# VHH binders against F-box/LRR-repeat protein At2g29910, part 7

Target 1, 352 residues: F-box/LRR-repeat protein At2g29910, of Arabidopsis thaliana (Mouse-ear cress) (q1pey8)
Amino acid sequence: MGSRDLISSLPDEILGKVLSLLPTKRAASTAVLSKRWNNLPALVDKLDINDAIGGPGGFPEFIDKTLALLTNSTTIKRTSLNNEFQYGESQVNTWIRSFLERGCLQLYLNAQSLYTIDTEFFTSNTLVELTITGGFSPDGLLPPGGVFFPKLKTLSLVLMTFVDSDMYELFISGCPLLEEFLLRNDEIEIPPVWNALVSSPSIKRLTIVHHFPNYREAHDGCWFRTPNLVYLDYSSYVPDWYEVDLGSLVEARLDLRSWERLRDEKAGGYGDCDSVYDDEEYPDDPILGDVTNLVTGLSNIKTLHLSPDSLEVFYFCCKSMPVFHNLLTLSFESAKKEAGQCCHFSSISLLT

## First folded at step 1 (VHH)

Design m06 (framework vhh_7b2m_4)
Fold by ESMFold2-Fast, scan of step 1:
Structure m06 (fold): chain B 352 residues (1-352), chain A 124 residues (1-124)
Amino acid sequence: as target 1 above (352 residues)
Amino acid sequence: EVQLVESGGGLVQAGGSLRLSCAASGSTFSDYAVGWYRQAPGKQRVVVASITYGGSTKYSNSVKGRFTISRDNAKNTVYLQMNSLKPEDTAVYYCAKDTYYEYSGSGTYVYDYWGQGTQVTVSS
């Protein structure tokens, strides 16, 4: 009799607004009390399915009943599937297919275990926002026509792996209106295969986080081919080189790191002095990587935020420093919480 | 325009306890999954704990049994209770959020990995 029974007595407009404020389990429980559930799709903004709030028992039955209460023409703005427990991949893929066939505009997928996701789902005429987390991976190669998200504006991929390192690039190519892209590969697990390439004419905001505590192989190179990018938030170990097209960039936040050269006493030598190595150009504890092209690509920037590691990378891994004629704000992150710093400049030349 | 603010760090003796807080401004935490990260001097930033909107938790192996993550959605705050602290726990601690509830095309959605953080120093 409680609030669930009371809700079914409300007018349709109010009932729909109340249902959009509840987690899906409570919303679905309310729906079984109302013959009007199928007649309120325009008033339902959110379908949020999280097995953590109900435990693993009955979760598949709960989802199946929830989907059965909704018509195929039900308009749902947001769909969230958050799996705390492991379920059959075919069952999870059936739920995702149902969400996409109902024309959702925003889809959030999170799982605490690795799942194979059916690549046929990388096609939607309605999806505007997509977030995939929890280590999902495709069941094979991308479809022959590739990814098709003609309306997608926001994409977030967290620990998402492909069978081939260039598939990330192919995925992005299927998103012609993409304005914001987040790629996050930071966990204690083995890093996902990613070829350090972002190519898009439409992206305006880019966040890349690629950190692994014991991963000592840097990418050979990194590509940012994003001519309309306005904002960059980039955290990574620096590769041997960069190639960038960042002509529209206004603001960047950088947390750049480099590995010290591993001592390789096996190379030994010193007696073989054929002059093929420039190792003497490095300091006693040489730092690996080269950010010269990245830093040059930032020359038109107005706001730059640097971590302490980034400043060190600028000092040791940059062969030539441009003048930042448009720089108005330069801020530094401090290792101490109370020592954060922010400065305003009309122009600056770093490490001249 | 979502911002996360970490607090509660400080100097503590080995075996001691601290409670960190992460407060949201610009939006509410009830729609977010939130994680705690730490970065020690000269080391990579690593995940230590995460909590979903519904309260489900995940911990790194180095902190299991010692740290507890929790949330208070009404206060828009996520906590990290740190017990049995070790010198190896010395780091700057950051919080980060995951959400699909905000559209970023207007320039309002950013992961704050570049926040000031909160310094935890464990002596001995």
Scores: ipSAE 0.000, ipTM 0.170, lowest interface PAE 16.8, mean pLDDT 66

Design m07 (framework vhh_7b2m_4)
Fold by ESMFold2-Fast, scan of step 1:
Structure m07 (fold): chain B 352 residues (1-352), chain A 123 residues (1-123)
Amino acid sequence: as target 1 above (352 residues)
Amino acid sequence: EVQLVESGGGLVQAGGSLRLSCAASGFTFSEYAVGWYRQAPGKQRVVVASITSGGSTKYSNSVKGRFTISRDNAKNTVYLQMNSLKPEDTAVYYCAAPRYDWYGLSTHEYDYWGQGTQVTVSS
């Protein structure tokens, strides 16, 4: 049956591109079907490893065999590792090391189980894009010489935890060409150790999601030292203060939440007598948080998107409102993309 | 254009069941984790359940054992089967897809929410 060898008749360059379009399990099986294909994985542009397609049985062996089919000279431009099932940390770290040693340009790591990632991997001369999601955390040590990603332009850290707050800053400082940064810390019960500092001369687009409604101490202050930032997407509970350098900022999307008054919500325990006593002893309800420095730092902005909660924060937590002389678009959006109003103004005070 | 459309909501009595569907267009679910969220009147939007691209599931404590999230990648649809419904489950239910994809940070316009579907559970 001639159709069985039709793909083997294609030039090596085309075969490599065809293999890069297939899921890794299918790509590996096609390489086994022909002697000609033993070296064609050298041209693979994309390696997609997802254990959900075939279950956990034999998945580590499958990855090991797939990597063995690729020569040490094979450069895989895009590598994704998406693990639904738990595997040994040493195995997963061996796979990541193999990807990085092969000079990958884009790496996506996602797992449903917790893995300790070897911090020796936080140095790569080829990596341009890095996404780490789904429970990966460093082993608690920094690599000798620190973090160094000289070509990295895009970094995304989703639900990733470091053992030391300084590691976030050190990670960013090791990325001199970083243009886009996403940090997402929500939907977990305990906040990561993060000092709320983003300091970078190169970042142009920044997304921060940091929501811990039961942990005011996780929102005690915030620094944006990002003088070349053009776009900010920021979701958080309002901290006690901001220090910002946002001189190049053109557009912002803000979902800022004010702190609930604890006297209005009494999670049970000691009953009515204790509740009445607390009300009498409690000093005047403070308005927690101060957004004044952030709002002042936004005074030259052209486009501003505000959640309804952000308006409450601006009303209660801003001591002095600047005039927005350059504001052309003011949009009101709940849950960021939910339906809202879009208004155009050449100059506005948000409290008048 | 990316669009998420929820359906299957309605009025049901306590102890009843509903199946919600979330269909995507202009967007391929198979490469993303997808979540169901709900928002009751006067309350903040909270997560109910999530499902990864690989099919692994997580549930909030309030719905664990009663709700089941599932996906059909061929139909580009995610489902939420709701059993043993309680009056406190009354809310608008939303489907959401995150901004990131398998090869790094996607542009911020890829963070999509549906229009929502109302679920009302009578006592």
Scores: ipSAE 0.000, ipTM 0.163, lowest interface PAE 16.2, mean pLDDT 69

Design m08 (framework vhh_7b2m_4)
Fold by ESMFold2-Fast, scan of step 1:
Structure m08 (fold): chain B 352 residues (1-352), chain A 124 residues (1-124)
Amino acid sequence: as target 1 above (352 residues)
Amino acid sequence: EVQLVESGGGLVQAGGSLRLSCAASGFIFSSYAVGWYRQAPGKQRVVVASIDSGGSTKYSNSVKGRFTISRDNAKNTVYLQMNSLKPEDTAVYYCATEIRYGSGYTYPDEFDYWGQGTQVTVSS
């Protein structure tokens, strides 16, 4: 349609990006990217935006023009944004706002560069699934009304940093229908502040990875207040104690590691020769942590998967082993995870 | 119980193509992310490509534009289509999956189970 065709104003290299970045079955079959847009369906199944191919040149203009061609009433069911290059925070936040205003049901955000995201985006009456990975972080405090995701069933937070440890708990409290939660905080230089608390009446599947081999976590304890949890996958260095409500738990995978307490330097050949008397009391133990309450909380479990490091934790950090009267499957994973080394796991069921 | 079996490796000349397959069993395949890794002699294992339960893909910079990862949930199989192969692509290729629950983008250290590997050798 003549001079009103916005697409014709885009450079050829950007037009190539538009064709490659909107490759959904419905968009490809019902929309024509040419001299004019044909009528788009009221529901677009997927919008996939990735700047990894083609570089940063013209990408912001392309996104802005593409979003301008969609009506505000066009519902985008699934939206993914993957940014390998640094863009203005205001521009990225404008794109995210546009996705949310169109009532998306699933949102995936990933960035290799650091972005602060507008905390206003932690409210949506349509989102069912939210994944935030990479360099995204909040721009400060959570919204004054709190987080509001009344329909959210799946939440994944990967390498996402909050400015305050309480924000994780506040986020979860805004998700009353949440069934699945994944939190991963590892392999970054500075550990995020996390209060080691997961409290939810609705969560059925929980994955926690909080692993910093070069830092001792400042946790006195860890809290799992998840009475409807069915599956737990937990990887962490163990705190001094646990408080758990895991009454519905059926299956767990544990990759637990103990911290060694820094020992005082001893002067071997310099100084006095100390007279020591060994009694039945243990000397100061270099191994930190106590998993007794966690292990006791697992007593009704049917399936338990343990890493080799978890066996060491059970040996050194568990005061008393409960009777696992419902245990049907116990598998031991044979794997080693070290800095710069890949893991290989194999599990063996001992009771069939 | 969880098993991953790679196939499709072999000897190919530079500029050629190979398609690797990974057959999965012992878990609900459609619910988990799966990735391809490779390990060249004397080097550490590195990620090549991954695909999550929703079909979202990631590629290492060394293979972008040349390799394509895809999945067929009806067959419990993941594929890696390798085009424009270079001698530097010579490695044992491994398939890996996680037992963790969640969705979205997958990172290499999230994989819990590995296959036995399949050798790819690219001659000049």
Scores: ipSAE 0.000, ipTM 0.136, lowest interface PAE 19.0, mean pLDDT 68

Design m09 (framework vhh_7b2m_4)
Fold by ESMFold2-Fast, scan of step 1:
Structure m09 (fold): chain B 352 residues (1-352), chain A 123 residues (1-123)
Amino acid sequence: as target 1 above (352 residues)
Amino acid sequence: EVQLVESGGGLVQAGGSLRLSCAASGFTFSTYAVGWYRQAPGKQRVVVASITSGGSTKYSNSVKGRFTISRDNAKNTVYLQMNSLKPEDTAVYYCAVESYLYGRWSPDQYDYWGQGTQVTVSS
């Protein structure tokens, strides 16, 4: 709990740090209590906005009043917006505008309902880290040059969709200094219109999760045009082909999944898996997918981490295995174990 | 300040049950995914179970059917109900805030860990 008298006796610098540790509602209430406090919202480094605790009633009015207590020149280093309830799109966009106008360095946007975000907000001369969840989408097509994040180093797009597949490429192209990119697409979502292209000269660390077990069409092909990539963490069902430029890659973690055979023991039925019998998918057809180009693109790697499923993919979906002349560490996890196992080699030829 | 405090560990015989609790503070608990991890002596820390903000659950293959993860957002607490315990379940169990099951965000944001609680299963 602490004493209010003790808090009020703190130097302005320390008081600003204390306010940055409080949830937004409490920080705003504190600022109302004295003349000293009325001038200190300018020193708040963190703004955490969440309707889960207070419920939806009065939340928009509360946020508007909180932002009014901050000067227009107040720098908010970290801003988090977490919405469990649906509010008007214009109101939410007004809040995001306020964050960006105040020179936010880190922005986290999470919503349980769908919001259209104004494309004008895809510009910021101060953002270093941006995270957007699947509750947000642009209000239209991104114009060329409409995305501009010159200082952005870290970008995370989680369960996020765009209206058109080329918008992902336009978004990334607007981030010339981007070093770390995370894209997460999960089986619970309808597959996004993402064309499976990651093209960036600056990305050094890439995490891709793209799992749609009931949508083979969502795993048609994949491009990694990332010549300066150092670390890859990639989880997906295997597509029909890969095109890669991974010349700087040092370390990779692969969780690759082959398509299940239609007549598997989990189905419990005689040749009747999901009633997919016809010419579309025959149980005796060969496993679809080809990782040959991806694996060849990894030939100069020093450290490789493989999930148990990746071993099956290497066996069935790789036409020709390279020799891994530079491989020093091969790490894998047993399907029956929860700890990884490591092997050290001067060179390796896998599954030849 | 984000803080996670685990409790409920102890000594139990094979076939027994334990319920672990993780009390969260300093962040909006209901909007984050929370996971349980464990680290056995001399081994790496591995994922056990996770639960999303919406209540969707995932389990490691070694604990499926035996362990159940749940959350109480009103109490800012996540639970791990462990049934049919085996000697190989012996480990220090950790609570962590995670946004993803694979891939990780900046540690400053979502890779927060508790101090751990010891679980020992005797044969």
Scores: ipSAE 0.000, ipTM 0.130, lowest interface PAE 17.7, mean pLDDT 69

Design o01 (framework vhh_7ocj_1)
Fold by ESMFold2-Fast, scan of step 1:
Structure o01 (fold): chain B 352 residues (1-352), chain A 122 residues (1-122)
Amino acid sequence: as target 1 above (352 residues)
Amino acid sequence: QVQLVESGGGLVQAGGSLRLSCAASGSIFSIYAMGWYRQAPGKQRELVAAITSGGSTRYGDFVKGRFTISRGNAKNTVYLQMNSLSVEDTAVYYCAADRYGSGWYPSEYDYWGQGTQVTVSS
């Protein structure tokens, strides 16, 4: 009876979805359900849980039944949990625990509703890749040593908010073999308490997106202490200063935005002529920010990609340009993005 | 919104090569995971190759060693170099973008191109 009886209770649509998760599509297409289910622990390579179809009422039962069919010793290589609807927090945490206990190698967590994650989940001897999006947050402070992912190579933190700025450093320090890191902070209304520090001896590929145009205090300074970094993709408003260790950097893409040029109201006096076109007639305030140390840190780069906004930052916010002795490719994006055009040329020439 | 436009498909003899390109517009391409999927008549879409924002790659078992995925963030373009083509590679090839970078399943991709036909003759 047992597992076979449970399987036979699943609706045809749901059973078909489970079969579609098998790594061998040819095997699943045979429609030999009893044979496939008898071999399910050996065939399960991926588990994709997406509640966008079917609604919340039946979805928890589906997950619980599916997990009950697997033994605690069954290893699932890839697990994805994408929650469009709100479920019980303890239930979601039970599913995550089940995934981790089964030794998953890759874990993707995405939610449209807010969930707290048990801090015990920030340890795994098997995870190689982890993605967590803004619907999930730790339940309180991460304890020192509370994060430990000894095999993790890829980490993506998207729209996450920690209680304390130190939590970002604790998370990275718990990942000694980390090679690829993505941090995105551009859709949250209030900026996270991230002190703009990335410090890692192991990271080779780094993507940072940090855009808060109404919060200059969120862009006070920036530290890249990443001596083995090979590739940098960095998009932000220009801070007042940089401190960088980018000695291994080969390629960078920069999308740096200058702060608004404000009119000197003392020079203009009072009264506006009700014309939207007249704004350009007034002198701009000086541009804030300094990119000099970042640009100097890029002096050995071979490939540099600059957005139109980055060109303005280089012009106004860089006190001295280094000589780019190793530069082979310099690429510019079009100033009018609606055309989708790019300007490219290769150069070995001195920039200064 | 992101729009994806594929190019480089066509007719090729078995053993030949093709290079597909996918140009993205309207978003921050560099932070997306990009994938190539294919669909033959009467079959479901299957993953051919995927590349993360940082450049880590994954391939379908049927193309490992023959196909190479790469990205050019300056041009907002992802590429698929296809070598040693066989009749079984005949399909419509679709470009896809995943804003959060997982790339494991078609259901996880947010944006899809219209597809480009690849036909391999014997």
Scores: ipSAE 0.005, ipTM 0.279, lowest interface PAE 11.3, mean pLDDT 69

Design o02 (framework vhh_7ocj_1)
Fold by ESMFold2-Fast, scan of step 1:
Structure o02 (fold): chain B 352 residues (1-352), chain A 124 residues (1-124)
Amino acid sequence: as target 1 above (352 residues)
Amino acid sequence: QVQLVESGGGLVQAGGSLRLSCAASGRTFSSYAMGWYRQAPGKQRELVAAITSGGSTRYGDFVKGRFTISRGNAKNTVYLQMNSLSVEDTAVYYCAAGYTWYGDSYRSSEYDYWGQGTQVTVSS
């Protein structure tokens, strides 16, 4: 009698808890080790599915067999699906449907390949946390009833695209209890359609990363209508204006970059643009955004973290600097990532 | 402030196992991607394993199938379970954290915070 026999002597409740701590393929393997394990997969409250470790061969069959071992009424509290290889779109949608129908509380989706996801998956009465990364996109417009995640508290969207800019707003409006929102869009050939609006009465933590250095025209302005926001992490090229409601904000991290007027386009690094390099030519005036309203909205914060580029933005793109009566910590990020600097201050005016 | 402290490094014989822990302080890390990098003397710093805010994982080719990364956001801790260690795994291991990570990215420049490193030495 080995360790397998010892494990098989544990009560079903304890075994179910043990299995929920194992990666899904190990949990499924244990079901074949003992006759009593035929019902134990029904007690697993976590599925952790990752083809990066197991490779692509047999992965769809493994998932299908694992799900077949669970009863239709089995509640799966946590599901993580991480796909490095492309599978049939219908098959992937069937897996996600299975997770949601079982009352999943936390869903993590990551795919390196492009998948069109059924819009009916944007409705769940049980989901508390949703993360979508990689190539997932909706199949056309959102469902006629809209998005409905009444219990969702955490939402992360990484490189997820919608076909219409208003879909982002409709998605957030379907999440009335949302407390934490992360949106990441980085440089690709064409920026995703997003109207630079975050509007939510419930969000307390917001992370926005939006970097498209060649697409200044993508956004005229930016809106943060988040009156209960406590923490803001914001990295972007600055638009021409901001409209903010940040009355509850306590801490912010800003990595802001200003635009330069066509200088890089004209200079190019190739010597055949005469207007920049001829006989001490006068350069074009820089086109700079305006962060005055954003900075004014930060006047009551206690902690502010600034990148070096943010200091330049504050200097050139802020028409009037508020007094920071409540500021206790001001941190500067260095160009060397492992070396940060932090200062303690009270009642200061930045850059003056 | 955000501070990362690694622990669990040390001397181990080839074929053995070691578990590294990284404790993050200053705030919750549900919005942060976290990773483990390593650097041997005279070599470039390379990705060992990374985990996104949503739990998606990525591994360096040399460690796939042997190492496992996991995290507990409520505890602000990330772990690296290292199995079947070889002499080639000898390096200083660094914990890193950043706001987000792309599934296609292995760039250290995407991480904003770094620990001081912990030495792992594998003897034959």
Scores: ipSAE 0.000, ipTM 0.209, lowest interface PAE 13.0, mean pLDDT 68

Design o03 (framework vhh_7ocj_1)
Fold by ESMFold2-Fast, scan of step 1:
Structure o03 (fold): chain B 352 residues (1-352), chain A 122 residues (1-122)
Amino acid sequence: as target 1 above (352 residues)
Amino acid sequence: QVQLVESGGGLVQAGGSLRLSCAASGFTFSSYAMGWYRQAPGKQRELVAAITRGGSTRYGDFVKGRFTISRGNAKNTVYLQMNSLSVEDTAVYYCAADLRYYGTSPWEYDYWGQGTQVTVSS
């Protein structure tokens, strides 16, 4: 009697459900260990490929075998590829093509090494959710007709770079049903060539994190052309001007920073060391930036969350403060570093 | 060299409270969104709570108003305060770290803890 393999004793229906909860490497290993399990990958509606557990040894062969087993036998609903080790660029592109050819609905790509992603993959009639993080960049060639994701509703671009500043705008323009967009460009030394423009008639939820304190002149302005935006989460050093169309905006979280606070910021993981030097002198630079047009664009908002730094930006970088006639909730962090406090109003005027 | 270590799980009676902690090491904690997920026997892993780098929170529908997620960047720790526990809250609770601003799907998270068992008796 010895040990009990409880999982192998389960009915196939339950076993298939259990396998859909495991990373693909473990699920496939389980199938190989039992003849009963050889065809169980066909019951999985999720494919999760993660090399963090086993290192690079045999990983490419394992993926190739796994994908071969799923040819015309399974529709892959959700796929995750998380590469902590360097693999052949053509091999990684082959895997991505295989996921998309199987009608993948959700795709998550993460890598620690730089890969050139084939831009022909920026066309999918089935993809609903796409996340691309760390290390991926396009080869600079657009597919015929450009980027086209007709069913994509959620897009997340985290710590990745495009070759051309126009690529962000071209990517978004190819997503006519896009409802949620997340762009994160912080905690790295060199900013991507993003042009500080978000233009979309369909986006309803927008998250932007863009912190490059050492690149004050990288952006002269910022454009939000998002007339159907309902929720904005925006974290950045403020440029000299804003141009916004935020007529539908209901809720915003703002973490805005002035260039006066450069010494308090992290950059590429080395800023932590710099922050401990007690004899560090701040440069004699004026307070730069103007949020007047951004704040005016927020005048109809119902819920506003402000970081402490945003309050300073509102005080120093706003030439004229509107009256917030529809403001019901104002939330901000306390001076004692306590969790944010909330206040409820039918209207409010900041700095009146 | 990334580690997430959960603690604070155990046996509690219905209506009771537990506080889970997750100590993180080997990465810049303040740069990551943190989440708590749970998995009951025979069920899929589901979102309990998530907290972004900036402190914004998201909760699963069955725990709203009862559970509170918080983070202590000085201690590299994320917490889950669980109040008014019911038998349906019985599960293994997992801590997870996500470089993205927020994630609600378990397969999107970069790092995972080994889990801590929570058992609620009637």
Scores: ipSAE 0.000, ipTM 0.204, lowest interface PAE 11.8, mean pLDDT 70

Design o04 (framework vhh_7ocj_1)
Fold by ESMFold2-Fast, scan of step 1:
Structure o04 (fold): chain B 352 residues (1-352), chain A 123 residues (1-123)
Amino acid sequence: as target 1 above (352 residues)
Amino acid sequence: QVQLVESGGGLVQAGGSLRLSCAASGSTFSIYAMGWYRQAPGKQRELVAAISSGGSTRYGDFVKGRFTISRGNAKNTVYLQMNSLSVEDTAVYYCATDEFYRGLYSPSDFDYWGQGTQVTVSS
């Protein structure tokens, strides 16, 4: 993806000005760009910005000058900003502000370096889809009017760091039409401060991935207050209890894991000892967590997909198993092992 | 922006194996998620397999331990090892990538798609 690919995705108004700023190039290079100009009406709806194209020296100047030529009447539907090289935080925030001021409908933010995002951007009358991932984090303060995304239907937060656990719920409460929410927290050193609460009357599809095997104390409980939820994809270590309102749920995919503190403690030990008599008397720590309320909340579903670890959780961490009278499909899946088989049942009672 | 090129498709007998490869070019940064989708004539496009930047995998219900998705050492390459192929696996296989991990949960939200590679399984 070179500068040609970036330039060819810009609106014709901007493309013309960019070319006027650059020295005249060979006919072959001009011919390649000319072929893309025939498709400008199709390209005007999308703006993709990728820092691999120009590097830090030329890229910021190019983007700043190009965006300065954009009028408020120009419609840009989709903007993607991907940063591999670290630019000035003020420059990145200026670019984001420019996108939002031009009525962006879809915004994707990804960075390999850490950036503080201006919380004034958590207000947009035009955004329908927002994805924030990588190194982006808010400055810790919500705007004076709170979060306001009246048209937002899809929200994805990947490795987002908030200062306060309440900010996740406050963010969602500012999205009254939100239908799809994805929260992914894994592969980072310190888990984000998430309060394990999802409360929304509008969400229909929910994906939660929160895997931190060494942070048992992070959550005492988990709340799903999502009465219109149709599909749940949930991957996590189980807390001590659940409180759920999942009355509309049709399908669930669960990858649930129990805590085993004793195993983790043993793994952290160093041994230069030839005699380890304690291994013969080493008891497994009791399985921690309780999914009884979660499983009861799922009793009316039609389709259930379970990982092998979820079966262990159902067996040891569920005190009373409901009858799944409406269950039509029960599937056993794996992440690294052989895939499980799918079975169809009209009525089933799991674990007796 | 990102160009995806699939390879490895072709004609194979039932019970055989094929390995599909997909290379993403035009970017030097990490791609967060890559996946394989397929579309047979008269059917909707469906998820075959997907892999995250960290190596977490997701498979379609119809795969049943026959297919394995993996990344090359370079994060911009993904492979689909297809074993125990059946006539029902005949389809055009598409590679897709999502720089923001979004596409693992919604095929319609993937940022970039390849042109597809035909897989035909004969009996």
Scores: ipSAE 0.000, ipTM 0.210, lowest interface PAE 13.6, mean pLDDT 68

